# VHH binders against p49116, part 46

Target 1, 238 residues: p49116
Amino acid sequence: EGPLLSDTHVTFKLTMPSPMPEYLNVHYICESASRLLFLSMHWARSIPAFQALGQDCNTSLVRACWNELFTLGLAQCAQVMSLSTILAAIVNHLQNSIQEDKLSGDRIKQVMEHIWKLQEFCNSMAKLDIDGYEYAYLKAIVLFSPDHPGLTSTSQIEKFQEKAQMELQDYVQKTYSEDTYRLARILVRLPALRLMSSNITEELFFTGLIGNVSIDSIIPYILKMETAEYNGQITGAS

## First folded at step 19 (VHH)

Design D16
Fold by ESMFold2, look of step 20:
Structure D16 (fold): chain B 238 residues (1-238), chain A 121 residues (1-121)
Amino acid sequence: as target 1 above (238 residues)
Amino acid sequence: EVQLVESGGGVVQPGGSLRLSCAASGFTFKRYDMSWVRQAPGKGPEWVSSITGSGDVTLYADSVKGRFTISRDNSKNTLYLQMNSLRPEDTALYYCVKGGYYPWRKTYDLSSQGTLVTVSS
């Protein structure tokens, strides 16, 4: 019964495509987001508790929560990704689409509201100055969510989520002993993740994936791909 | 040295089928994800499909999904691509490639011979 996460699970280093283009484009955004998606999925698959659930459960669990994990990753990596610049570029694209009558007004409103909610979430996390340990436990809490429909092994998933919550509590109490309400402030941010639409996230960040593959099809692939090859891809940036 | 030898290409009418094979040597085949990449005349390389080292998970470009099936036989060090319902747009030189799918991977080692697939009436 060791700790749910070790120091290796706290490390979350995103490498951006290089060189940074003079003007952000769909390809750069998609490659950047894909690197974060792969990083998030390899983070999840490296957790012993996750491995213990079995491969079919792993795929079902990640399919259910990938957007929440991705959104936490966006918040954690917002500075290195220049996320505010990416979102501004997307907003400009949407405004041009209105001018050219390329999208329906209802869809554009829906997408703009999603962008605003994403900005608000990332700003709230930055204001709290969430550290890498806290992000790791928050990601574990959303990963081990037993509430999604169609999951098996929900009792074991719930036990792992409770363990992640206990370890986060212990960490915050030890590290931020003078801030009595920090844990509560952190945990109340999680419900906002449920408001994020996976379909809109795909439209915003994953348009133009090589081969036009869906996120739903990539997830089982990432979870089963050879780890040594992926590690080599990280060291061979862009 | 790594060697990949493709075969099974040919000329076929639209709606026809072909099965491509790739004999691999010079590396531990089962420990690598594998891919098929194609290159039409005058065009850049296009990723077609990938399969995990164990062979249990596959991924397809949207343009071929439902028509092509990637598989492997790790006991024979062989990668396969079953191509059904072929279209003129599938005409290309097909290569097997060591390595899996990555959204940022835009270059491939196409130094092998490849196998030509021509779909024409």
Scores: ipSAE 0.812, ipTM 0.924, lowest interface PAE 0.8, mean pLDDT 90
Fold by ESMFold2, fold request of step 21:
Structure D16 (fold): chain B 238 residues (1-238), chain A 121 residues (1-121)
Amino acid sequence: as target 1 above (238 residues)
Amino acid sequence: EVQLVESGGGVVQPGGSLRLSCAASGFTFKRYDMSWVRQAPGKGPEWVSSITGSGDVTLYADSVKGRFTISRDNSKNTLYLQMNSLRPEDTALYYCVKGGYYPWRKTYDLSSQGTLVTVSS
């Protein structure tokens, strides 16, 4: 048995492309978001409980929850990513698309609502001062969600989620002993993640992926790619 | 010393097929993801396809998906690219590259000779 996560799973260090261009563009936004996506997927694949579920289950889980993991990553790394600057650039692009009549009014409303929900979520997490341990367990709760359709091994997935919840509870009670309701305040924020559209997230952050590859096709690739090369890419061999 | 030797290129008519091969030596082939990258005359490198070290999972640029198939034989240290339904815009020098797909990767080691694919009349 043992804990679901170890200290190695708490580390979540995002490295941004350097230098930041004078004007943000689709490629810089997509490169930045891609680094977060790869970091999130490599985080998930490093978890022994995740590894135990097998390749098909791993792919199904991540396809179902990648947007929620990505959104938690955005909240955790909002300062490092300069997320507010990225979102402002996206809003300006939307305004240009309106002037050029490139998007329908209904689509623009959907996208702006999504951006506002994302900003609200990130701000609420910042106000709560969510720490790295809490983020790691929140990501695990999201990852091991047994209620997605088409999953196998749902009883095992549920047990892992319950274990993540127990470990989060233990951590919060020990670390924030004077704040009786901290766990409840944290958990109340999770349902908002289900309101985030993976379709809109892909449009906002992943338009311009090299080769124009879909997130759905990248997920199984990231879960099986060689880790040693990836580690070289993020530590300075790139 | 890492060596990658591409072969199988040639001149074909639109709609034709070619199978490219890449013989790898000087490294433990199965421990590395591998890619095909192409470069049209006067243009920068364009990523085409990648495959995991085990060969289990493949990834394709949208421009070639459904027409090209990447594969590998780890017992022969060989990477392949089956190209079907070729189009004039597929004309390029094709390179075998050590390493996988990364959305931020802009530079490739194209020191090998490559293999030329020309799709014309």
Scores: ipSAE 0.777, ipTM 0.908, lowest interface PAE 1.0, mean pLDDT 90
Fold by OpenDDE, look of step 20:
Structure D16 (fold): chain B 238 residues (1-238), chain A 121 residues (1-121)
Amino acid sequence: as target 1 above (238 residues)
Amino acid sequence: EVQLVESGGGVVQPGGSLRLSCAASGFTFKRYDMSWVRQAPGKGPEWVSSITGSGDVTLYADSVKGRFTISRDNSKNTLYLQMNSLRPEDTALYYCVKGGYYPWRKTYDLSSQGTLVTVSS
């Protein structure tokens, strides 16, 4: 069989809403996050191996790992998104809720810790200077994780994950031959993704979704929506 | 030219049912996701439901989930909205829209005439 990923899977260009508002409101944050979510899922569905798993398995797989994919996307697109500014805005919005005693002390701590973890993860990835190929393979490794509960075709998923890992290894050895431990440094960052709450991520970035649709509900739709139309909407061509 | 013609609206009592239809022309219907959007008097447009081009996947606003069903017949270039258990708050002009669901979208091309649904006792 051929490689799991091709050069076409390395491209991951997020188009931000324009213009940027003077004040980053919930809508802007939600739109930005949604665009990233769509991009991430469309990236996944563009992988032949992913398609080979079938619709039900695909949906279940993405439902299980969307938060991790999204977080990797945040890290990869942090500069384009001005992620630090977005996170600061989110914190500011949360401060209003805190002042109004709408959240328990424990919940506030959980949310703030989550934001901290997001920032730390993204900063760590920036410090490692992860390139587009490495991100693509990391996303594939995360996507094809067989250890989520309730998954079918786990043997196939595992096989694809192994391919992703091998291709990443080969790429790193080839591209960064002088850095013997680069692969290890990169892979050791993945556990941090599992410690992040999908529920809190959804609350922080997607509270402003039109129609109050959950990410769980929208995933199968995003995976099956027409690509041409989506591209037109994101680029403003339509 | 894209043309969308809605029909099936009317006056119903609370708890009643209606089935809306949208006849589409001017584009390859099956290649596009479709949506229903409604606009109540004095309010902005509200997304109701979307369906993928193939019809395999549907999505609903929480406000209509479990009550409304979107469907399509690609052989007839027609979009449908089955509305059950109608409520007064469902009263609105309903528009068929070419295109799918986008979480950030607040504006829609409502160039069609729409079909009026009135739910009142």
Scores: ipSAE 0.814, ipTM 0.907, lowest interface PAE 0.6, mean pLDDT 93
Fold by OpenDDE, fold request of step 21:
Parts: C-alpha cells; sequence; structure tokens
Structure D16 (fold): chain B 238 residues (1-238), chain A 121 residues (1-121)
C-alpha cells in the first residue's frame, strides 16, 4: 500500500571483474554481462510488488522484459563496465566470424545494427544524465509491463506500472522542477528498448556462458536462488 | 565444518545409468543452492547442474540436459544426480559443491573426494 520503490531500490552497483584485461575476450564479456543480469534480476526480486505477483508470473514477466532491463542496466552501468570498449571488442570478435564466413550478410547487418542501436541508446541516456532514481523507476516501468503476451495478473501488473510512472513523475517534478519536459524526454526513450532483439543481445553478450545455458533457462533459477551466496559473490567475501 | 561426501560412481557402459549421492553436513542444507561439478582427466572442472535451496528450480549444462536430473532431499541433507544415457565424454570425477550457478565463478571448492564415473565399452 506504500510506494512501489524505496531508496533501497535506487542503489544499483555493478561489480566488475578486476583487473580489466588489455584484451577483452568472450569470457570477460560474458562474465561482465552475467553479473549485470544477476544484479538486475536480484533488483527485481527486492521489490515487494514483484514478489506479490507470485513465482510463475514473476518468471514470465522477467522472461518477457529481461532484455530491456539488461539494456537499461548497460546504460546505467556504462562507465563502470567500459561499455564502449566491450562493444568494440564484440565488433572485433564479429569481424573474425565474418572473415570465416560463419555469418550471412543479412545476419551481419542485423547484428551490427543491434550494436549500433545499443550504443545509441546508452549514449542518449548519458546525454539525458539520468540519475539513480530515474533509472530505478524506468526499470520498474519496464519490469511491470502488462503488454507482453502470456502474462497472468495483467491488471495487477498494470497497476504497478502506473504506480511506478506516478512515482517517477513525482520525483522528476520535485527534483527537476525547472525542467518541465524532463519526464517526457525520459519516457520517450523507452520505445527504443523494444526495438532491440533479445536473441541478438543474448548472442552478443552471453555466448560462452558456462554450460551454454540459455537466458530463458537461467531466469527462473536466478529468481529462486538463495540470495546469501549471491551477496557473498558480489562482495568478494566468499 | 562443511562436509560433502559423494558416492554412487562406478563403471558403466555407454547408454547406462548411475545415480550419484552427496551427503552434506556442517551447514543448513536447505538454505543453500547446490551444484554438481565434474572434472575429466586432463581437463578443468566443468559445471554440470545446480538446484535451488528449496529444490524447486534446476539448471543444467547443455551437455547433460535431458539426460541428467539433479534433485535433493532436504530432510536427509542429500543431493542427487541421476545420470541416464551416459556417454564416454561423461567420464569424470564428480563433485558435490555447496553453492549455485554463477557464470563468473572461476574455481570450485573441490576439497571433497568426489566420486568417479567411468563410461566405457
Amino acid sequence: as target 1 above (238 residues)
Amino acid sequence: EVQLVESGGGVVQPGGSLRLSCAASGFTFKRYDMSWVRQAPGKGPEWVSSITGSGDVTLYADSVKGRFTISRDNSKNTLYLQMNSLRPEDTALYYCVKGGYYPWRKTYDLSSQGTLVTVSS
């Protein structure tokens, strides 16, 4: 009955592998991406409204929006991740595949366009200078999207999305009172997320995932895994 | 002290089956995800499967998906791995590991003895 998000949901700190190697191989990229994925999903898990939807609905919801959440995470953590460097490395790896004639011309185009869209999105978010609160609310809006097929409790999801939107509006009005159109500028960026293929994202960032597991398979696991060990993993204590 | 004791390994022909067990002690078993990891001769450790603390969700490496089943009995503090349709490439020392699936994990605690699975004709 209270707010959808609290200050605890604003914190979104990604821990990267250290040190960053001179050459970013597929393994490094995958590890970095995996850390972000886990962080994003654990963030979702920490939201009481998310928990209230139940396990099945939660799983379906995250399966539907993980790419968008992940992309928002990339934008938010772009500096910490050295995203430009990662993307450049991905392109380089792709070039090798091209030289080996492993990809069709059409596929190459699709992948390159995807990388471009991803970079542009992140750049656009940086230009807007989106703060931690705004990112939190944007992620919530994306998470609680009722317009994905196959979802249950769509009415409840919609209510949560509206709540997220309202809280974002209130925050922006309060924090950026002199920028009357900031909310609109922020929200109009969300459609760009829907233009990005989850499959291509998975191929670019999660190739070489341990066990060659799919993101689809990992999602329910992350959503139900014990959090104590995860917390230890990200802090390096375990 | 955390103690994990694997059992159930042996020699089987291709297509055969084995069921591995892991007896856990020294920690609250149900509060931890568990995993199976294997190490073939001359190779590094390979993650095989993980299961959440509650046992509700499982995850498998693509190489074993559809053939292996991870399960647990929290009342007995025991982890299981049912291995069907075994292949020569499944030959390895199998370890029970406290903890779940983490793609960035570089090392596993393989301090236990493990149980040897040999698949050969």
Scores: ipSAE 0.918, ipTM 0.963, lowest interface PAE 0.5, mean pLDDT 95
Fold by OpenDDE, look of step 19:
Structure D16 (fold): chain B 238 residues (1-238), chain A 121 residues (1-121)
Amino acid sequence: as target 1 above (238 residues)
Amino acid sequence: EVQLVESGGGVVQPGGSLRLSCAASGFTFKRYDMSWVRQAPGKGPEWVSSITGSGDVTLYADSVKGRFTISRDNSKNTLYLQMNSLRPEDTALYYCVKGGYYPWRKTYDLSSQGTLVTVSS
């Protein structure tokens, strides 16, 4: 068997809506986030090993890890997205909701902590100067996680995860041979992803989805949508 | 040239059912996701439902979920919308649209004539 990932899986280019508005409204945030989500899902389905698991298993995997995958995408695309600006806008919108007594004190705390964790994670990844290959392998490790409840083919998923890990190890060894602990430093970032609430992420980034559909409902659709159409819609300004 | 022709609209009582059809031509039908969009009088277009090119996956607006069913027959280049438990608020011109669901999409190519669905007592 060949490698889990190829050079084609390293490319992860997010196209942002253009032009950027003076005021980052909910629509802009949602569109930006949705584009990233679609890119992440399309990245996943471009992996032969992912396809080999079958539609049901694929859907289950993505449903289980979309938040982690999305968050890695945020970290990777933080500059292109102007993530700090987006997060600031989200906080501002949240403050408006607070003033309108839409949220309890406890909920406010939870949401603010989530935003903080997200920012810290992205900052930590930036400090590590994670490259495109490392991100690809990290996403693969997250994607092929066998420890989510309700998954089928867990043995095969585990094999794919191990393969991703090995390839990452080989890459780091080859590329960063002078840094003997780089692999460990990178991998220890992954637990932070599990501490983030998918529900809060959905609330912050995906409020205002057309039709009021859930991420859970959109995932199987994104995984099966026609690629040619997607490319046409995402490429260019909106 | 892409051509979409909707049919099946009519007047029904609340709780009634209708089946819409869309005949597609001018493109490779099975290679494109398809959608239904509706426009009520005095309102903007509203996405209703989408289906992937293969027909394997469907998606619905929350407002129609559980009541409407989108389907397609690629051998006939036809898109369908089964509408059950119709409500007055479902009254609109219904359009068949080439293309799938995008969370941010508010504008649609409504170059077709659409088919009118009226739900009234």
Scores: ipSAE 0.879, ipTM 0.941, lowest interface PAE 0.5, mean pLDDT 93

Design D16
Fold by ESMFold2, fold request of step 21:
Structure D16 (fold): chain B 238 residues (1-238), chain A 121 residues (1-121)
Amino acid sequence: as target 1 above (238 residues)
Amino acid sequence: EVQLVESGGGVVQPGGSLRLSCAASGFTFKRYDMSWVRQAPGKGPEWVSSITGSGDVTLYADSVKGRFTISRDNSKNTLYLQMNSLRPEDTALYYCVKGGYYPWRKTYDLSSQGTLVTVSS
């Protein structure tokens, strides 16, 4: 039928907790990250193609790709979130733990490598000056990934992903007509998203949730919760 | 005027069961997610469970998962909490609240009477 995304799916406005604390803390980081997670999930559930796949498929898709969607959201909202400041504070904390011999060296190494990959990804997206339309199509390509294990309707998911790719191509060619290679430069960034560990993302950004409720448990709830209450707590549909 | 009336609390022994009910009025019940919140003596409010407006999806705090079951009957404007395998630490005043779960929810309207659950002896 019509286009996969409309202009309403381009809007992606993250609202940060207020007031900003004088010093970054676990609760502020977790609230900020949770708002981005909810924004990303509400974005996904608003897409007619996603709605057409049914509840079980929706949950399976988002459980498989939430970290990639979240990482794209981090890159898109990096300035609003002060992401570089958050990551620098985490790095300093980890470096102090190494020098004081307080944490496992293997775990700290894994976390530091993940932070470096995340910084590199966000910097590469900023260097390309990815716009809101391009982010929306990239998120759709990531969302409609048919190659995750355990998915049903993979043929239809693949068709939706191909449609997202086509719409991105059409947008880039129309909007950046003098830049023949922009699409290729954008698309080669996507494989880096699969290098991001959901376990480490939870540790970096969702420590305040650990021990109370898991991301895997909250995803099906976010996808079905009433939007009227959410809209009152968070700015704008996306 | 929004009104939520909890019932079904009581005194039970450890391992026992209770079923809480909440009669809702003054709003379109089926259009809202609903939650149970409890407050133990000397402690602040603790989120227990939430259910979507349709009743299709439920969410539980880790402390009660597997023991408690939230449900709703939208034709009767009633929210339920089936509490099994009760423990002394479940002792609290239980409130029915309008609205769902999100990690930054800071306000619970606990102006209702609640229903007291006591697990002892």
Scores: ipSAE 0.592, ipTM 0.850, lowest interface PAE 1.9, mean pLDDT 87
Fold by ESMFold2, fold request of step 21:
Structure D16 (fold): chain B 238 residues (1-238), chain A 121 residues (1-121)
Amino acid sequence: as target 1 above (238 residues)
Amino acid sequence: EVQLVESGGGVVQPGGSLRLSCAASGFTFKRYDMSWVRQAPGKGPEWVSSITGSGDVTLYADSVKGRFTISRDNSKNTLYLQMNSLRPEDTALYYCVKGGYYPWRKTYDLSSQGTLVTVSS
């Protein structure tokens, strides 16, 4: 019937904790990443097609794809977040952990490879100058992925993904009519998202959550929490 | 005028149980996420647990997960915290708080009286 996404779903404004400390710490990184996670989950909640899937399906879908959505969010908000500075601080913390013998050499290699893949992904998206509409459709394509194990309603999810793909194609063809291969160049970047480890993302960005709550526990909470209160939190108003 | 009245605290031995209650008034209780926060002597506030407005989803600090159960009865405008397997480290003044869990929220409105839980032999 109507479009999958509207212009209201393109807005994706991340606010950062202020001021940025002189030396970044686990709490600043975790707070910054948490703001992006909440923004990404509330973005997904706002989509009528997502709402139509029902509560159990919604939770399963987001648990399957949250890391991909989060990674797209990192790429989209890399400048606002000063992501390169955050990643440099994480590398410094890893080096301190090596000096204190807290991590194995194999784990350090895995984490450093993940950081390099993340940097490469964000750089490739910046080089393509992906706009906010394109990011919104890419996030929808990732969200409505029917091929994750254990999902129900996969036929309906597939229809929503196809609709997101169609709307992206229409947007790119209308907006970038002189660039015949832009859609293909954009879509070829998506498989890299499946290579990002949710375990490593949680270790890098979500160590030190208040109460040491896991991402797996937070996701169903964010999907059911009161939206009006959340909107008040991100504006800084009570 | 928002009012939150905690009760059910007391002195209990390690391994014991207590059930805290919070009577809420002055707002539409069922439309708000709710939290428990505790403050041990000489320490800052510590988030304990949160529950969504409908009561469908709960969230717990790692230090209490598996031992504490948050619940609510929207027909009675009451929030509960069932505390089992209590430890000396759980000794604190416990507060009922209007609002949910946010990783960036580090301050809470603790203007209510709270209810004191003391775990000691």
Scores: ipSAE 0.753, ipTM 0.904, lowest interface PAE 1.0, mean pLDDT 89
Fold by OpenDDE, fold request of step 21:
Structure D16 (fold): chain B 238 residues (1-238), chain A 121 residues (1-121)
Amino acid sequence: as target 1 above (238 residues)
Amino acid sequence: EVQLVESGGGVVQPGGSLRLSCAASGFTFKRYDMSWVRQAPGKGPEWVSSITGSGDVTLYADSVKGRFTISRDNSKNTLYLQMNSLRPEDTALYYCVKGGYYPWRKTYDLSSQGTLVTVSS
């Protein structure tokens, strides 16, 4: 009945380790990525419509779209994360693997193309100067995508996606009234997210996860973990 | 004051089983995720498993997945770790830890006594 998102959902503040080290090792990259992943999932948890779908549906939904959400998060937090530096470090680590003959030529190409796609997407978003509200709505549109295989409650998911779209439209019309094509320019960026491999993203950013846990395994945990504890963790209280 | 008391450790042969327990006090147990962490001699602490406050979701390190089972009884403020198919590399001091799985966690509160698990033929 009410709006899908509120002003509280616009806030998306990623806390990075400080100070940034001179050398970004796999652990630093994984830590940074993990913080973003947790933030993205807790953001989703904070949406009443998301809660209304139920735990099983929520888990399936996030498993289907986590890569897209994560990528939008990378774009949104690119400056805070020093994303260009992180990506450069990833490339350097890959070069080491290449020198050790651990990767095939085809695999190297795939991974490098993926990194290129990530960089291009983030650059394109930066050029559009997407604001916090627009990112929130875009994340909602991506989150509530009914066209992923195996989803339940697809009609409800579609309804929420439409609400997100309408709210984005209203916001853009109100805030950028002189730019009649801004909405279209923003939405045409979304298909690029579907071209990115979640497996490669996981390999690049999450190889150093403690215990070698998969993203598939960690998603239901993040979605059900105690929120108060998480909030304390990110604020440095514990 | 938060108190965690581990028990159930011992000496077992490879392939054997042990069940660890952790009695928790000094905080609202059900409101916190809990974890098991182990430390082998001469090595740093290793995260083993975590469980949400409600007990509905569990998470395991790849090294113990399929062999260990974490569980909790919130009515008894107790955390458990069922360890099956034990291996020599599982030999360690096992700690109960208040808090869940965080990939960016650098240190664990290992102020408790822990319980020693020795797997040897």
Scores: ipSAE 0.914, ipTM 0.960, lowest interface PAE 0.5, mean pLDDT 95

Design D17
Fold by OpenDDE, look of step 20:
Structure D17 (fold): chain B 238 residues (1-238), chain A 121 residues (1-121)
Amino acid sequence: as target 1 above (238 residues)
Amino acid sequence: EVQLVESGGGVVQPGGSLRLSCAASGFTFSRYDMSWVRQAPGKGPEWVSSITGSGDVTLYADSVQGRFTISRDNSKNTLYLQMNSLRPEDTALYYCVKGGYYPWRKTFDLSSQGTLVTVSS
């Protein structure tokens, strides 16, 4: 059997909305985040192994790990997104709610901690100088996680995860042969993803979605939508 | 040239049903996701529902979830919207739109005439 990922899966180019507004608004943030989400999902569905799991399993798998994939995407695209600026804007918007006493102290703390965790995670990944291949394999490892509840074909998912791990190992050994512990340093970042709340992520980045549609409900649609149409929407060609 | 022609609108009482149709031409229908968008008097356009090219997956705005059903017949190049349990707030011009759902979409190509749905007692 061939490799899990090919060079085509390494490419992960996020196109940001243009032009960037002088003041980042909720719409810009939501659009940027949505584009990343779509990109992440389209990336996943481009993997033959992912396709082989079937639509139901695919949907369940993405529903389980979308937050982790999204977060890895944030880290990978942090520069292009100006993520620090986006997060600052989010905080500023939240401050308005705080001033209006719309949020409980506990909720404020939770949200702020989540933002902090996002920042720290992305910063940690930047410090590690994770390259495109490593991100691809990490995303694959996260995607093909068999330990989510309610999944079918867990044995197959596990096989794919192992394959992703092996390929990552091989890549790191080949590319970073002098850094014996690089693989370990990379992999130890993954647990941080599991500590992040998908609900808070959704609230922070996707509150302005049209129709008040949940990420959960959008995922099946994204997975089956026409890629060409998406690309056209992103580039303004359609 | 892309052409979309909506039909099926009318006046119904609350709780009533209507089925809208959209005849599409000028493009390979099955290769594109399709959407319904509505515009109430004095309001901006509102996304209602989308369906993938193959018709395999559908998506609905919360306001119509459970009441409306989007479908398509690719052999006939036709998009449908079954509307049940209609409410006065559903009163609007309904447009068929080439393209799917995008969370950030502010504008819709409403170049078609649309079909008017009026829900009133």
Scores: ipSAE 0.763, ipTM 0.887, lowest interface PAE 0.7, mean pLDDT 93
Fold by ESMFold2, look of step 20:
Structure D17 (fold): chain B 238 residues (1-238), chain A 121 residues (1-121)
Amino acid sequence: as target 1 above (238 residues)
Amino acid sequence: EVQLVESGGGVVQPGGSLRLSCAASGFTFSRYDMSWVRQAPGKGPEWVSSITGSGDVTLYADSVQGRFTISRDNSKNTLYLQMNSLRPEDTALYYCVKGGYYPWRKTFDLSSQGTLVTVSS
């Protein structure tokens, strides 16, 4: 009943920690990434179709797809976050760790490949000039993915995903009517998101979370936290 | 005016238990996530635990996971922290804080009295 997303779900405005430090550190990176994670989770919880699935399904769904949503958020907010600068700082830190023999060679190779895949994904999205509506529908498509193991309401989730796909198609046809292959070019980028390791994302962006909590433990909290306090913390970001 | 009054602290042997309470007034308690924060001598504030406004979801620092249990009674405007298997490093002044867990929060409103927990032989 009605569209899956409304114009209010297109707004995705990330507020960075202020001021930006002269030298990037693990705490600034973790704080920046955490703000994006919270923004992404609050975006998901605001969708009526998501709300209709119930608390246990909501938690299971977000635990399954949080890294894909986060990666889309990185691509969408890459300039605001100065993502290229953050990734360069991480690479420099990894090089120092190699110099000091602090990491295994196989792990370092995996992490560097992940960084390269992330850079390639973000660059490809920027080259396609993906707009805010397209990002919103892509996020909905990855959020309502019935293919993840352990989900219980897969038929309903699949119907919501189909609806997101149809609304994206309608939007692209209306807005980019003279670009026959735009939808196809956008959709072929989605499989790359499944190649992103949530384990490595946590290592890259979430080292030093206050209390050393895991992302899996934070997700149920974010989905149930009081929104009035959170919204008060993002005032002035408009 | 927001007021938070902690109680239940004391001296306990290692391995012992204490239950902290926090009486809240001056705001609609159930509409806010709540946290416990502690400050050991010579150290900065350390987040311990948070609970959602409804009480449905709890979150714990790794250092206390499995030993501490946060809870709330919204009908009494009271926040609780059950502390079991206490260790000397749990010695600190414990504060009840209005507001939930944010990974980037480095500062806390510790204007209340707090309640002192001392774990010693």
Scores: ipSAE 0.716, ipTM 0.889, lowest interface PAE 1.3, mean pLDDT 89

